# Ledger of designs, part 1: miniprotein binders against Putative cysteine synthase

Scores and structures below are computed, not measured.

Target 1, 336 residues: Putative cysteine synthase, of Sinorhizobium fredii (p55708)
Amino acid sequence: MLHTTVTQLIGQTPVMSIDVPGRNATLVLKIEKNNPGGSMKDRMARSMVIAALQDGRLPPGGTIVESSSGNTGTGLALAALEFGLRFIAVVDHHAAPDKIRMMRALGAEIRYVEGDFREDEVAVVERQRLAAQLGAQLPGALFMNQSDNPANPEGYTGLVDELVAQLPDGIDAFVGCVGTGGSMTGISQRLKRNNPAVRTIAVEPAGSIVFGKPGHPYYQSGTGTPAGDEVGKVLDYGCIDEGVQVTDTQAFETARYIARRKGLLVGGSTGGAIYKALEFIGAGKLTGTVVTTVADGGEKYLGTIFDEEWMAKRRLLDPAIAAQLDGWLFGKARAA
Below, numbering starts at 1 at the first letter of every chain, in headers, positions and changes, except where a header shows other numbers.
ipSAE, averaged over its two directions, is called F for ESMFold2-Fast, E for ESMFold2 and O for OpenDDE. V2 adds 0.75 times the mean of E and O to 0.25 times the DockQ between the complexes of E and O.
[cut] stands for letters that were removed.
The coordinates of atoms that the task and the answers printed are left out; those that the model quotes come from them. Centres of patches stay.

## First folded at step 2 (miniprotein)

Design ca1a (from ca1 with E39L)
Fold by ESMFold2-Fast, scan of step 2:
Parts: sequence; C-alpha cells; structure tokens
Structure ca1a (fold): chain B 336 residues (1-336), chain A 83 residues (1-83)
Amino acid sequence: as target 1 above (336 residues)
Amino acid sequence: SPEIEQLRDKVESLKERINELKQLADELGNPTLIKEAMLELWKLAYEVLELAKELGDPELIDEAYRLSEEIQKLRLEVKSLKD
C-alpha cells in the first residue's frame, strides 16, 4: 500500500526463521527493528498518544512528556511530529548516546535531570519526578507515564495479529524481554486469547528485580527493572509462564554472534532473548515454533556491544557463548 | 482455598512489617532492611502468580491476581521509605 506519513509505516514487520532441526524447533524472529523509529516501541508510543488525544487528556497542539533514555522516546518523537505535538524527553547521563542523538534529530526537546548524579539508580527517580512535574506545570502538557499506562500493552496487539497471520500453523512459545512489562503483557495476553496453551517466557537482565532476584548493576539498556525502582503497573505477571535471567555477557555475545553469523544487527536485550530461547530449545524445554522479537537494531550499540575494546574493558567477552550457540543451533548433542 | 488464605495471611504479615519499617526508617538509616523487604515482596508476588497458574479455577485465579495487586501496592509503600 502507498503510505503518506511515517507512522503509517509502523507495523507489518517481517519475520525471519532460524531452523534448529536437531531440536525439533524453529526460532522465529519478529523484525521489529524495521519500524520507522527503529524499534517495537513505535507501536506503544503511537497507541499512547492516540489514546490521550481521543480521551481529551492531551489537547490538539499540546506537549507530551516522558522519562525515556531510548526507544520509547524515539517512538514518541515520531508520534508528536505526526499529530502536531511538542515532545520533551527527560533523560539522564547513563542514556545511550545514539538514542539521545536520534531523539534530538527527530525534533525532541531533551531535558537532563539536574544535580550531581553519578548515572545511577537515583537518576531514575529524578527523571520520573521531573517528567511528572513538567506534565503538571506546562500548559497543555501530559506526562505519558508508560509504566502505568494501559495504552502501552494495547499498542502491541497488532504485532500479535501480524504473527498469527504470518504463522498460520501456530505458535508454541513466545520469549520476550521485560522492562516496563508493556510489550510482554500485551503480546502474552493477546497470544493466550488465541491459544491459551502458548508458553510465555519473560527475560530480564541478571541484576534486575522483576522476578524477585537480588538487584545489582547491569549494562543492558531498555530492559529490566533496576534495584531501587518499581516494576511497571502494566506488567501482568499472570500471563507470564516463566521468568528467567540473562547475563550481560550472554546477551551481548549472542548479539555479536547473530551479527557475524546471520548478518542481522540486533540490540543487547534481543541478544538476551535469543540466548534464552536457544538455551531452552537446546535443553528440550521448547519445541515447535518459538517466537521472539528483534526489538531494536544493533546500529544503536556500535560504540558498545559491537566495540571489542568497550566489551573487553568491562570483562564481557566470553568465547564459550559462541560454542554454546553452535551446539544448540547445529544439532550437536549437549552434555547433560 | 487454603492456599489463597495462606497467601492472604502472608500479605497481612507484610503489611504489619512495612508499618514497622515506616516507624523505624528514619531511626535505622539502613537501606539494607528496605531492600530485604522489597525482595521478600517480589518473591511473594511471584509465588502468588505461580500458584494462580496451577489452580485452573477462574475464581481462585482472580483472587490470586487481587493479592498480586495488593503486593504491588505494598511495594510502592516500601519504596517510599527508601526515597
């Protein structure tokens, strides 16, 4: 179809399969990096803006405010441009530089939290506080509040409808990353409405607190809930069959592996989801059609995950990961 | 459901503990106790939802989800003590 606006390009993303015939499984990647903003967050951002305009909370020509150092902010910048809105992104200095540059290029106004923050968890609280304050104080402004916004998970229903049409023989499992919980919730609820037997597995970074494990720092961005923060109210634990953790090394080495072996640049959280999907397939815990999302592209991580010096300085390189992935993918028997 | 009643009792016990922490937070100045309470709340939330999946009874599953909402509210209260 001939599209006339950029946000009309959101969705209808392709799927790519990686067969694992020795394990009776196929890993299907929903290529959400192909959205115009470069991530699956375009779906949720557009959903939140439309809902707010339709219910009158956001006036025509108003201002949207969000605490986002990444993909959500890019999606909101695109939606703001389409609907004639101003967008203010509240960020801190631990935000990925390329994600900030992308938001700025799209006309977003960038507001850094003030003070002597050391790019830690305290800055998350201050980001939320400043965003809420701006939403309350500025004329015609609304703090989108993605972690508590029901339009967030609703934005992902189209992704599931696409998957069902693209995979008519059925879906046996979905493995996805959990951050605010919006995508995991929206996808899982919709998949289970179509087939309640589908297995849903949520992946968080090691050091994230979503499933009750002890908190510690991690390098994965845009996923998990760090210690001292709150898990989003949009997360429906009831639609998640299993919660698992992935280490930074596992996630980033997997992203690097997929780039070098398949030519697909994926983000760090996607590397984590792929690692866990393949680990479960390799262990015989998942069979059939196993779906995950390529949530964003590796182009945003060229100075980090795909920079060998950056990885080495942080002791994140481990060649054993490539060997594990080879064993799972090419049908070699795994040692018990 | 005995299982749901047991989880409800655990939620009420945590409410009592959180009220005690609110009174002691300024005195203790110790973030470790608050972190431990947060971890216990997450373990309990996960346990409630794992139980809900096993029940297969829509009414009991609904009650378990209501307990999960109460636990999430308690977590917000505990976090306010840390702030």
Scores: ipSAE 0.000, ipTM 0.120, lowest interface PAE 20.5, mean pLDDT 81

Design ca1b (from ca1 with W42F Y65W)
Fold by ESMFold2-Fast, scan of step 2:
Structure ca1b (fold): chain B 336 residues (1-336), chain A 83 residues (1-83)
Amino acid sequence: as target 1 above (336 residues)
Amino acid sequence: SPEIEQLRDKVESLKERINELKQLADELGNPTLIKEAMEELFKLAYEVLELAKELGDPELIDEAWRLSEEIQKLRLEVKSLKD
């Protein structure tokens, strides 16, 4: 099929399987990094923009505003170009330069907040506040507010329809990262409508507050809710069977492992989801077809996760993680 | 009632301009030359839709929605021809 717009390239992403025959399981990776914006966030960004245009809350040629220097901002910039809208990305001065350059290349207007670097919670709150203010004050403008926007989880339903078509033997579990809760909610609700027995496991960074554990700093980006911020209203705890934490070391060493052993560059949050999926498989807690997403690509993390000096300086290297992964992938199943 | 009559006039004007734009695109064989006019009509269509929603007239809401769909279709035609 010849596509005529970049937005038509969103979705229809491939799947890749990693067999774990010793554990009676197969880990399936939904390769969401293959979206035109480089991440699964293209789905929710398009969904939010279409919903706002259809509801009349956003006029044609209007302006969308969001607090994001990451994957959501890139997705929104792409959607804005598709629908003839202006996009204002509200960012702090600690945003990765290449992510800012990508949004600018797509025509986004960048608005910086002033804030104290030592207070990340204050920076997040101030970004949200400025985005809301701009949405309220500028003519024809709308603050997308992804963490509270019901079109966010709705944007992921097509991902599930693709998985059902790609996996004829069915899906036994889904393991996904939780940030705003949009993808976890949208995917889990849709999977459970098709099969209520599907196990859904949400993975947050150690130090994230989504499941009520004490907050502390973490290096994983685009996932979790830091202390002092509010968990997104789009998160439906009722569709999540279990919430678990993954450390930065576990997540990043797993991303490095997948790159070195499978040739697939995955982001840090993806490493965390894979680590927890394999840990549960290794423990006999998950069997059959276990799905997770490659939310974005490792090419965004070449100067961090995939740089040994960056990892060593932050005490994130642990060769025991590779040994654990080898044990789960190639070891014999535990008697359960 | 005066507001509804003004909106009806805007809807009819928008219909005429969209038809003229479609004819011009076909005649020129290069819709990219009319991109700015298309963007202005896109803005006007949703402005009309917003006014129709505020006034609560179902017939005008339906008409405005249809016109926004026509402009979106033309936008896709402009993109497909350019590549």
Scores: ipSAE 0.000, ipTM 0.090, lowest interface PAE 23.4, mean pLDDT 82

Design ca1c (from ca1 with Q72Y)
Fold by ESMFold2-Fast, scan of step 2:
Structure ca1c (fold): chain B 336 residues (1-336), chain A 83 residues (1-83)
Amino acid sequence: as target 1 above (336 residues)
Amino acid sequence: SPEIEQLRDKVESLKERINELKQLADELGNPTLIKEAMEELWKLAYEVLELAKELGDPELIDEAYRLSEEIYKLRLEVKSLKD
């Protein structure tokens, strides 16, 4: 069929498998980077905008405001263009530079928070405050508030319907990154409604507070909840079987590994989810069809994760990670 | 772990410097000292995390992560001195 808007291209993303010989497991990657905005966030952004227009919270021709590290902002910029809306993205310097450039290219108005923040710091409290202020003060404006917006997790139900059609032999586990909790909630609830035995594992950066571990800085963007912020109300802990942490080194070295071995450029949070999925498969804790998402592409991280000098300067390189991944992928199964 | 104890001593020293920064915030605006404290706290947080990677004992790893959280909270206190 001939589509007339870019947001009509959202979804129907492909899947790719990575066999794990000797472990009775297959890792399936849902290639969400193939959405027109380059990430799975296109799904929830469109969902939130449509819901707000349908229930009257956002007037025709209005302004949407959001605090974003990049991917949600890109999705909202695309939705704004489709529905004739203005979009203001409130950002900090933790956001990957190419994500900011994408939003600007799509006509988004960029507002930086004021203050002294480093690239490994998320100024989320300041971003949320400014976004809420703009939504309240500007005429016809709405702060989308993705962390508390029920249309966020609802936007991911179609992803599950696609997976079920693409994987007719069934799904045994889902491993995904947690930020607002929207994708983990939407995906997990939908999977468990049909098969409550599906294992759901949420991956957060080391230094994120979603599962009660100590807070500290991290370089992973678009994932986790930093100390000083509140975990989003859209996260349903009841549909998550296990919460685990992944370090920046583990996540970024895994992303680099997948690029070198499979030719697929994945983002840092995806590297983390793949690392944890393979760790659990290697330990015999997950078998069968294990699904994760390639939430966004590595093209946004060519000057960071895929730049050896950037990685070395931040002491993030560790060749032991590639050896560990080889062991899980090609080694013999662990004895019980 | 002697390594963790050394890092705790550095945190104690930084707490004293943070008390000095609170006094200076009341008397003068001193953004240079605030930036220096934030930089040093960030570096210490990563030193603790690097040490944790080399520890094989889960109890010591947990102690290192608790120290990292303490350092991060101190950094939030230093930031609040700007406002």
Scores: ipSAE 0.000, ipTM 0.262, lowest interface PAE 14.5, mean pLDDT 82

Design ca1e (from ca1 with S68A Q72L)
Fold by ESMFold2-Fast, scan of step 2:
Structure ca1e (fold): chain B 336 residues (1-336), chain A 83 residues (1-83)
Amino acid sequence: as target 1 above (336 residues)
Amino acid sequence: SPEIEQLRDKVESLKERINELKQLADELGNPTLIKEAMEELWKLAYEVLELAKELGDPELIDEAYRLAEEILKLRLEVKSLKD
């Protein structure tokens, strides 16, 4: 069918397998970077806007406000264009520069939080405060509040329906990144409704507080909950079998590895999810069909993760990671 | 342990200095002093995290991460003085 709006192109994303010949496992990548906004967040952004328009919280021609690291903001900018809305994105300096440029190109208004913050610091409390204030003060405005919005996880149910159709032999595990918890919750609940035996593993950055570990700064964008913030109310811990941490070095070196060995440009959080999926497969903890998402593309990180000077200045390079990945993918068990 | 103890002593020493900076920022409304305190605490937290990468003992690694968490909690407290 001939589509008439960009948001009609959301979904129906392809899948790709990575062969893990020695481990009785197949890693399947759901290529969510193929959404028109370049990320899986297009699904939840459209879901949240439609819900708010349908229940009257957002008036026709109104203004949507959100705290965004970039991907959610891009999705909301696209939805705003479709529904004739104004969009204000509240951002900090932790957000990838190309994500901000993309939101501006789509007509989003950008508001920076006040204060002096490091590039590796996520100013989430300040972003949330400013977004809530703007939503309350501006006429016809609504703070979308993705962390507490039930339309956020609902936006991902179609992704699972696609996976079930694409993988008729079944799904044994899902490994995904956790930020607000919306995608982990929406995907995990729907997978477990179909098959309660499916294993769900949530990956957060080292330094994120989602699973009770000590908080510290991290460079991974759009994932985790930093110290001083509250974990989103949309996260259902009951549908998650295991929560694990991935370091910036592990995540970013894995993204670089996948680019060089498979020709697929993935974002940093995707690198982290792939690293943990392969680690669990390598350890024999996951077998069969293991699914993760390519949440966004590496094209947004050419000046960061894929720039060797940027990585070196932040002490993020470690060639041992490539060796670990080679061992899990191609290595034979050590003879006793 | 010696490295962790040295960093713990440095944290205690710097807490006194940071408390002086917090008091001065509060009295004078000076955002530069708050920024200085936040930068100092970030550098200290980073030093602790780098040490954690070199430790082979899981208990010492956890101790290093707990120190980093303490430093970063203090940094958030300093930041709130501007807000």
Scores: ipSAE 0.000, ipTM 0.163, lowest interface PAE 19.6, mean pLDDT 83

Design ca2a (from ca2 with E62L)
Fold by ESMFold2-Fast, scan of step 2:
Structure ca2a (fold): chain B 336 residues (1-336), chain A 83 residues (1-83)
Amino acid sequence: as target 1 above (336 residues)
Amino acid sequence: SPEIEQLRDKVESLKERINELKQLADELGNPTLILEAIDELYKLSEEVQELAKELGDPELMLEAWRLAYEILKLKEEVQSLKD
């Protein structure tokens, strides 16, 4: 069918499998980078805007405001264009530069918080404060507030319906990154309604506080909850079977590995989810059909994760990771 | 308050990473990789020192200085293993 708007292209993303026959498992990648905004956040952004317009919180021709690391902002910019709205993105210097450039290209107004020019966790709190202030003070404006917005997890139900149709033999586990908790909540609740036995594993960066570990800085963007911030109210801990941490080195080396071995450019948080999925498969903790999402593309990280000098300067390179991945993917089941 | 809590969290993170590198220095025979990690940790300790100075908390300033010194001591120890 001929589509007439860019947002009609959201969803119906493909799947790709990576067999792990030595462990009786298949890792299935839901290629969410294929959404028109380049990430799975397109689903949630459209959901939030439609809900706000339908219930009258956002007037026709109004202004949407959000604190964004980039991907949510890109999705909101696309939704704003479709519905004749203005979009203001409140950002800090923790966000990947290419994500900000993409929002600008789509007509978003960018507001930087004052404070610092380095990675820091306090900037998230200031972004939220400024976004809320703008939403309250500007005429016809609404702060979308993705971390507390119930339309955020609802936006991912279509992703699950697609997976069920694409994987007729069933789904045994889902491994995904947790930021606001919206995608983990929406996907996990929907999967468990279809099959309560599905195992759900939430992955956060080392240094994130979602599962009660001590906070510290991390390089992974658009995922986790940093020290000084509150975990999003949309996260339903009850639908998560296990929460685990992944280091920047594990996540980024895995993203680099997938690029070089499979030709698929994935973002850093996706590398983390793949690393943990393969680690659990390698340990015999997950078998059968194990699903994760390619939440966004590696094209946004060519100057960081995929640049050897950037990685080396930050002591993030570790050739042991490639060896671990080779062992899990191609190694035989080993005696104890 | 949030800025002071963030600084405390960074200080605790540095302490944990110093202890991890000390264990690796004792167990692992490759000093070059450990020295590279120590250099990066020292860079992070300089950022913590600057934040502590800006916020003006005397106890955290002293603790940030002690941690920077501990990192330099660990570097000296690991360099001696390189011979």
Scores: ipSAE 0.000, ipTM 0.080, lowest interface PAE 27.2, mean pLDDT 84

Design ca2b (from ca2 with Y42W W65F)
Fold by ESMFold2-Fast, scan of step 2:
Parts: structure tokens; sequence; C-alpha cells
Structure ca2b (fold): chain B 336 residues (1-336), chain A 83 residues (1-83)
């Protein structure tokens, strides 16, 4: 079929398996980086804009505003172009530089929050305040408010329908990252509607407060809820069987490992989800078909996660992680 | 598959009718008849959106909405009664 708009290219993403010999498990990666905006956020951005236009909250030719760490902003920029809207992205220094450059290339207006924040600190509260203020003050403007927007999780139902068709032998578990909670909620609810026995595991950064652990700064972008912020209202804790934390070192070393050993460039949060999926498989806690998403591509992190000097300066390198991954994948060592 | 093919045919029909209405809106005509035709087309777009949602095909749901949005834009253009 010939497509005439970029949003028509959203979805129908491929899957790739990674064998885990001796563990009675297969790790399946849903390659969401193949969406036109480079991430799974295209699905929820499309969903949110359509819902707002349909119910009249957003007027034709209006302005959408969002607090974005990058991927959501890219998806919203694409949707704005499609529907003749202006897009303002509110960002902080924590956002990966290439994500900001991509939003600018798509015509988004970039607004930085005021303040002197550490690179490992997330200025989410300040970003959300500015985005809400702009949405209220500018004529014809709407703050999309992804963390509280019910159209966010609704945008991910198609991803599950694709997985069910692609994996006819069934799905035993889903391991995914939690930020707003939209993708975990949308995916988990739809998977459990099809098969209530599917085990759902949500992964947050160490230092994130989603599952009640003490807060501290972290480098992972587009995932978790930092101390001082509120967990998004779209997160349905009832559809999550287990919440776990992954450190920046574990997540980023795993992303580097997958690039070097499999030739697939994945983002940092994806590295974290893969690490936890393999840890659970290695410990015998997960068997069968275990699914995770490649939420975005590592191409956005070439100057950070995949730059050894950037990693070394922040004390994030640990060669023990590669040894752990080898053990889980090839049966040389068990979960630490 | 037959149900999806039938829905795709309805989507293509809707695209053709939208383009015809765009051409008609560019010419001097009877605004009431044009608005009545747009209202009828809107009802069809609602039907197409509901069928796409029932079938659960995200590509068709997106396409159906984009066509509905085009119809709303046309209605606003034609409904402009002032010079």
Amino acid sequence: as target 1 above (336 residues)
Amino acid sequence: SPEIEQLRDKVESLKERINELKQLADELGNPTLILEAIDELWKLSEEVQELAKELGDPELMEEAFRLAYEILKLKEEVQSLKD
C-alpha cells in the first residue's frame, strides 16, 4: 500500500529473537525504534493529538505544548505537522542533545526551563509547570499532559495486536520500562485481556520513585519518576505483576553490549529492560516467550551512552556487566 | 480479511468524495446543498471510524480519523458566510 503521510507509517514494527540456550526461554524484541519518529512514543503522540482534536480541546490550527525528554516531543512534532498545528517542546539539560536536534529539524519550538540543574537531575516539575502555563496563556493552545492523559495508554493497543499476530505460540511475559506508565498500562492491560496469565514486569531507574523506593538522581532519560514529582495518573498498578529497579550502569552497559554483540543500537531504557529480562531468565523466574520493546534507537545516544569518555567521566563503566550477560545468555554464570 | 478489504473500499470511496467536495467548495454554488453533502459525508466517516475501531486495525483507525478531520475542515471553510 502507498502511504501519503508520515503518521501512516506508525506501527507494523518487526520482532527479533535472542536465544537463551539452556534456560527454556526466548527473549523477543519488538523493534519500536522503526517508527518514523524513531520511538514507540509515535503511537501515543498520534493518539493524544487525535483525541484532543476529536473532542474539541484543541482547535484546528492550534498549538500543542508538552514537557518532553525527547521521544514524546518528536512524535508530537510529527503529529503537529500532519494536522497543521504549532508545537512547543519544553525541555531541560537532561534531554539527550540529538533528541532536541531532531525536534528542531521537525519545526518544533524549544523552550528551556530556568535553573541550575545537575546533568543527572531531571527538572520534570519545572518543565511541567512551564508547559501548563504556556498551554493556559497562549491562544488556541493545549498542554498535552502525557502523564495524566488517558489517550496515552490507548495508543499502545495496536502494538499488542501486532505481537499476538507475530507470536502465534503465545507470550508468557512482558518486561518494559515505566516512565509516565502509559506504555506499561496500555500493553499490560491488552496482553492480560488476551491471556490473564501473562506476567508483566515494570522496570524503573534506581533513584526513581514509581514503586516507593527512595529517590536520587539518575542519567536514564525518558523513564522513571524523579523525587519531588508525582507518578502519572495513567499508570495502572493493578496490571503490573512486579516493579523492579535497574541502575544506570546496568542499563547503559547492556545497551553497549547489545550494540557490540548483536549489531542493534538500542536506547538506555531498553538496555535496562533487556538487563532485567535476562536477569530473571537467568534466575529461572521467567521462561518461555519473554517480550520487551526496543523503545528507541541508540543513534540518539552516540555522544553519551556509546561514548566511552562520557561514560568514564560519570563513573558508569563496569566490565562485570558484560560477564553477567554472557552468563545468563550462554549459561556460564547465574544472576548476581 | 474480507471485512478489512470492505473497510478499505469504504475508505477509498470517502477519499474520492472528499476531493470532489473540495473542488465544489472552490466554485460559486449553493452553500446549503454543499453543507448538506458534507453532513452526509460526516455521518459516513463516523461509521467508518466505528468499524475501524471494532476491527482494531490501527492503520485504518488513523486513516479514518484523518479523513474525518478533512471533512471538518471543509465544513468550516464552507460555513464561512461572510466575505
Scores: ipSAE 0.000, ipTM 0.137, lowest interface PAE 23.8, mean pLDDT 84

Design ca2c (from ca2 with Q49Y)
Fold by ESMFold2-Fast, scan of step 2:
Structure ca2c (fold): chain B 336 residues (1-336), chain A 83 residues (1-83)
Amino acid sequence: as target 1 above (336 residues)
Amino acid sequence: SPEIEQLRDKVESLKERINELKQLADELGNPTLILEAIDELYKLSEEVYELAKELGDPELMEEAWRLAYEILKLKEEVQSLKD
């Protein structure tokens, strides 16, 4: 096929299986890092922009504003280029440096929030405030507000249609990361419309408040809701069967494991989702076809998650994680 | 068109006024009067943007938008000077 715009390349991503024969399960990875912006966020970004243009909330030649950790901003930058719009990304120190560089390369205006924040702290409240202010005050501008935008979850329905076509024997479970809740909501609702028995498991970082646990800082970017912020209105708790937490160590060690054992570079939140999927498979709680997404690639984390010195300085290394993963993948049932 | 020529004159006037307010912000000890002037300038930049949009001049639209953005940044800086 011959495409004429980059956003036409969004979707139709491949799947890869990792068999767990000792557990009567197959882990299926939907390789969303293959989207042109490098993440699954391309789907929701295009969806939000199209909806706003069609509804008249965003005028032709207007300006889109968003608070972003990088992936959403990259997707919005690509959509802005296709539709002749300006894009302002409001970011903080928690954002991965290569994600910021990608947005700048695509012509986005980058606005950093001011303040003294720790590396493991998220300045989300300040980012949301500034993004909302700019959207309200600039002429022809719209704050996309991904956490409360119904077009966010709608953007992921095509992902499910692809999965159904790619996995004709059916899907027994979906395990995915929750931040705004858009992908979990869009994917879970559509999977359950096709088969109500599909088990949906949402994974948040330890320290995130999505499922009512106490808040504390975490290093995982682009996922969870930090203390002091509100969970996004797009999250439909009714379509989520179970909410679980994953530690930074579990998530990052799993990403490192997948790189070394399978040759696939995955991002930190993806490592967390894979860890939890394999933990449930190893415990016999999930069987059959278990799907998760490779939401973005590890190429943006070469100076962090995949750098031994960066990991060691933050006390995130734990060789026991690789042993747990080996046990779940190649051994018989283990205690969690 | 005569309307486009008049709009270009307004854009140049806005640029001069923004530079005057930047200079004034550096000189005054009380920013309240400057904030009122900035709010009026922002209102005018919105009007210029809408007129440029209606007249279909993309170059003037871009210029008017950038001026609105500069005015908002100046407002943030001046507000930080308030006790």
Scores: ipSAE 0.000, ipTM 0.413, lowest interface PAE 11.5, mean pLDDT 86

Design ca3c (from ca3 with W20F Y43W)
Fold by ESMFold2-Fast, scan of step 2:
Structure ca3c (fold): chain B 336 residues (1-336), chain A 83 residues (1-83)
Amino acid sequence: as target 1 above (336 residues)
Amino acid sequence: SPEIEQLEDKVKLLEYAINFLEELADKLGNPTLIKQAEESLRWLEDIVKLLAKELGDPELLDRAEELKQRIEDLREKVESLKD
């Protein structure tokens, strides 16, 4: 079938497997970077806009406002273009520069929060306040508020229906990153509705507060809840079997490893999810079909994660990570 | 000389790798880790053999001989774990 709008291209993403035969496991990657906006956030952005238009919360020709470090904003920009809406993205300097450039290229209006924040500091509280203010003050405007919006997790149910069709022998576990909690909630609830025995593991950056651990700055973007912010209301802790932390070094070295060894460019949060999935498989905690998402592409991080000078300057390089991954995947040290 | 310093760095790297495998061997309990240790030992044996051909310093030759013995001891330990 011939599609006539870009948002019609959202979904029906492929899957790729990485076998771990020594541990009786297969890691399955849902390649969400293949969505038209380059990330899985296209699903929730379309869901939120359609729900708001149908409910009358957002008027025809209105203005969408959101606090976004990139991926959600890109999805919202695409939806805004399709439905004849204005989109204002409220951002800070923690966001990857190419994510901001992508939103701007799609016609989004970019508004920076005031104040001086370090690159490893997230100004999420200030972003949320400004976005809420704009939504309240501008005529015909709606602050989408992804962290508290029930249409956010609803947007991911189609991803699960695709996985079930693509993996007819079943799914034993899902490992995914948690930021707003929308994808973890939507995916986990739908998987457990189909099979309550599915293990669901949520991965947050070290320094994120989602599972009650002490907060500190981190470089991973678009994931976690930083100190000083509240965990979003869309996160259903009841559908999460285990919450774990991944360090920036573990996440970024894993993303670099997957690029060099498998030819797949993944984002930093994806690297973290893959690292934890393989660690659990290696420890015998997960077996069978273990699914994670390639939430976005590594091409957005060529000047950061995939730049050796950037990594070295921030003391993020650790060759031990490649050795660990070789051990879990191949049962041997790589000769390269 | 820069050439001698480079050879000394290679010997130190090999010693570090052998120390790591010795610690790993104490924790081996599954076929995948045992197989990994076996393959790493083959790689280390090859490198130590090649390095010995390049060494002209008596002290570095003595260190290479110590590393060969440690590799042999570690190989015997790994082989015993297969049983």
Scores: ipSAE 0.000, ipTM 0.082, lowest interface PAE 25.0, mean pLDDT 82

Design ca3d (from ca3 with Q36Y)
Fold by ESMFold2-Fast, scan of step 2:
Structure ca3d (fold): chain B 336 residues (1-336), chain A 83 residues (1-83)
Amino acid sequence: as target 1 above (336 residues)
Amino acid sequence: SPEIEQLEDKVKLLEYAINWLEELADKLGNPTLIKYAEESLRYLEDIVKLLAKELGDPELLDRAEELKQRIEDLREKVESLKD
């Protein structure tokens, strides 16, 4: 069929493998950055809008409001255009600049939270408060509230159906990032419905509170739950076999490594998921077909993660990470 | 051992999931949320059954059995909301 809207292009994303010879494992990357909005969030954004229109919470021609670091906002902007809705994105200065530019290019109205926040600070509590206020005060407006919205995880079922078709020999593990918990929940529940033996590992930034560790600031955007916020109600801990943390240095150095060694530009949270997947493979904790998602593209982080001066200024560079990755992938660390 | 640590973590994550569903059940009034709770309970039941086959520690087995009972109680509560 010839598609007539951009949101009809959501899904059917490709997979790429990275063999780990000597470890009896293959890391499979689901290339979700190929969605029209540039991330896997297109799936849940369209799902949330359709559900709200169908159950009457959002009127035709209404306004959707969301607190977003960029990817969810981009997906919502696309859905708003398809359904004739206004979209207001509530943002903070923690968000990657190019994600804000993309939302503006798609006609989203941008609202910054007020206050003095550092670049490594996430103002998610203030973003959510302002988004909820706007949803309550504006005529015909609805705060989508992705963290508590059951249509969020439901949006990812198609991703799993695609993986099952693309990997006919089976899937042994899924390693993914946790923010709202929607993708981890939707993907893990659907995978375990097909095969309950699939091992699921949720990755959060160091400084995130999802698995009860002490909170502190982090640079990773669009992932984790910062101190002072509540873990989203869409996160189903019962479908997660392990929760682990990844540092900004581990995540960003891994993203830089994948770009330099494989030619694939991945986002920071993807770097974190790849790092943890390879760490578990290297330790013999995961074997067979291990899947993760390339949630978004590294082209949104060219001025940050992929800029050496930006990384150096924030003390995020560590050549030991490349050595660890070489060791896990090839059985021996490469000489410095 | 790493294997024992993994089983302990699984039991802890199941406890978190059941606490979450107990809180959610108190707020259910929407058919979509009721359906979501039913799916979550089904997955938790399957996971607890699989976990029970792996457990050799009596304390962890006792905790898994407690979680099975809590899942059954929640299933009955969710079913009553469909009326």
Scores: ipSAE 0.000, ipTM 0.224, lowest interface PAE 17.2, mean pLDDT 83

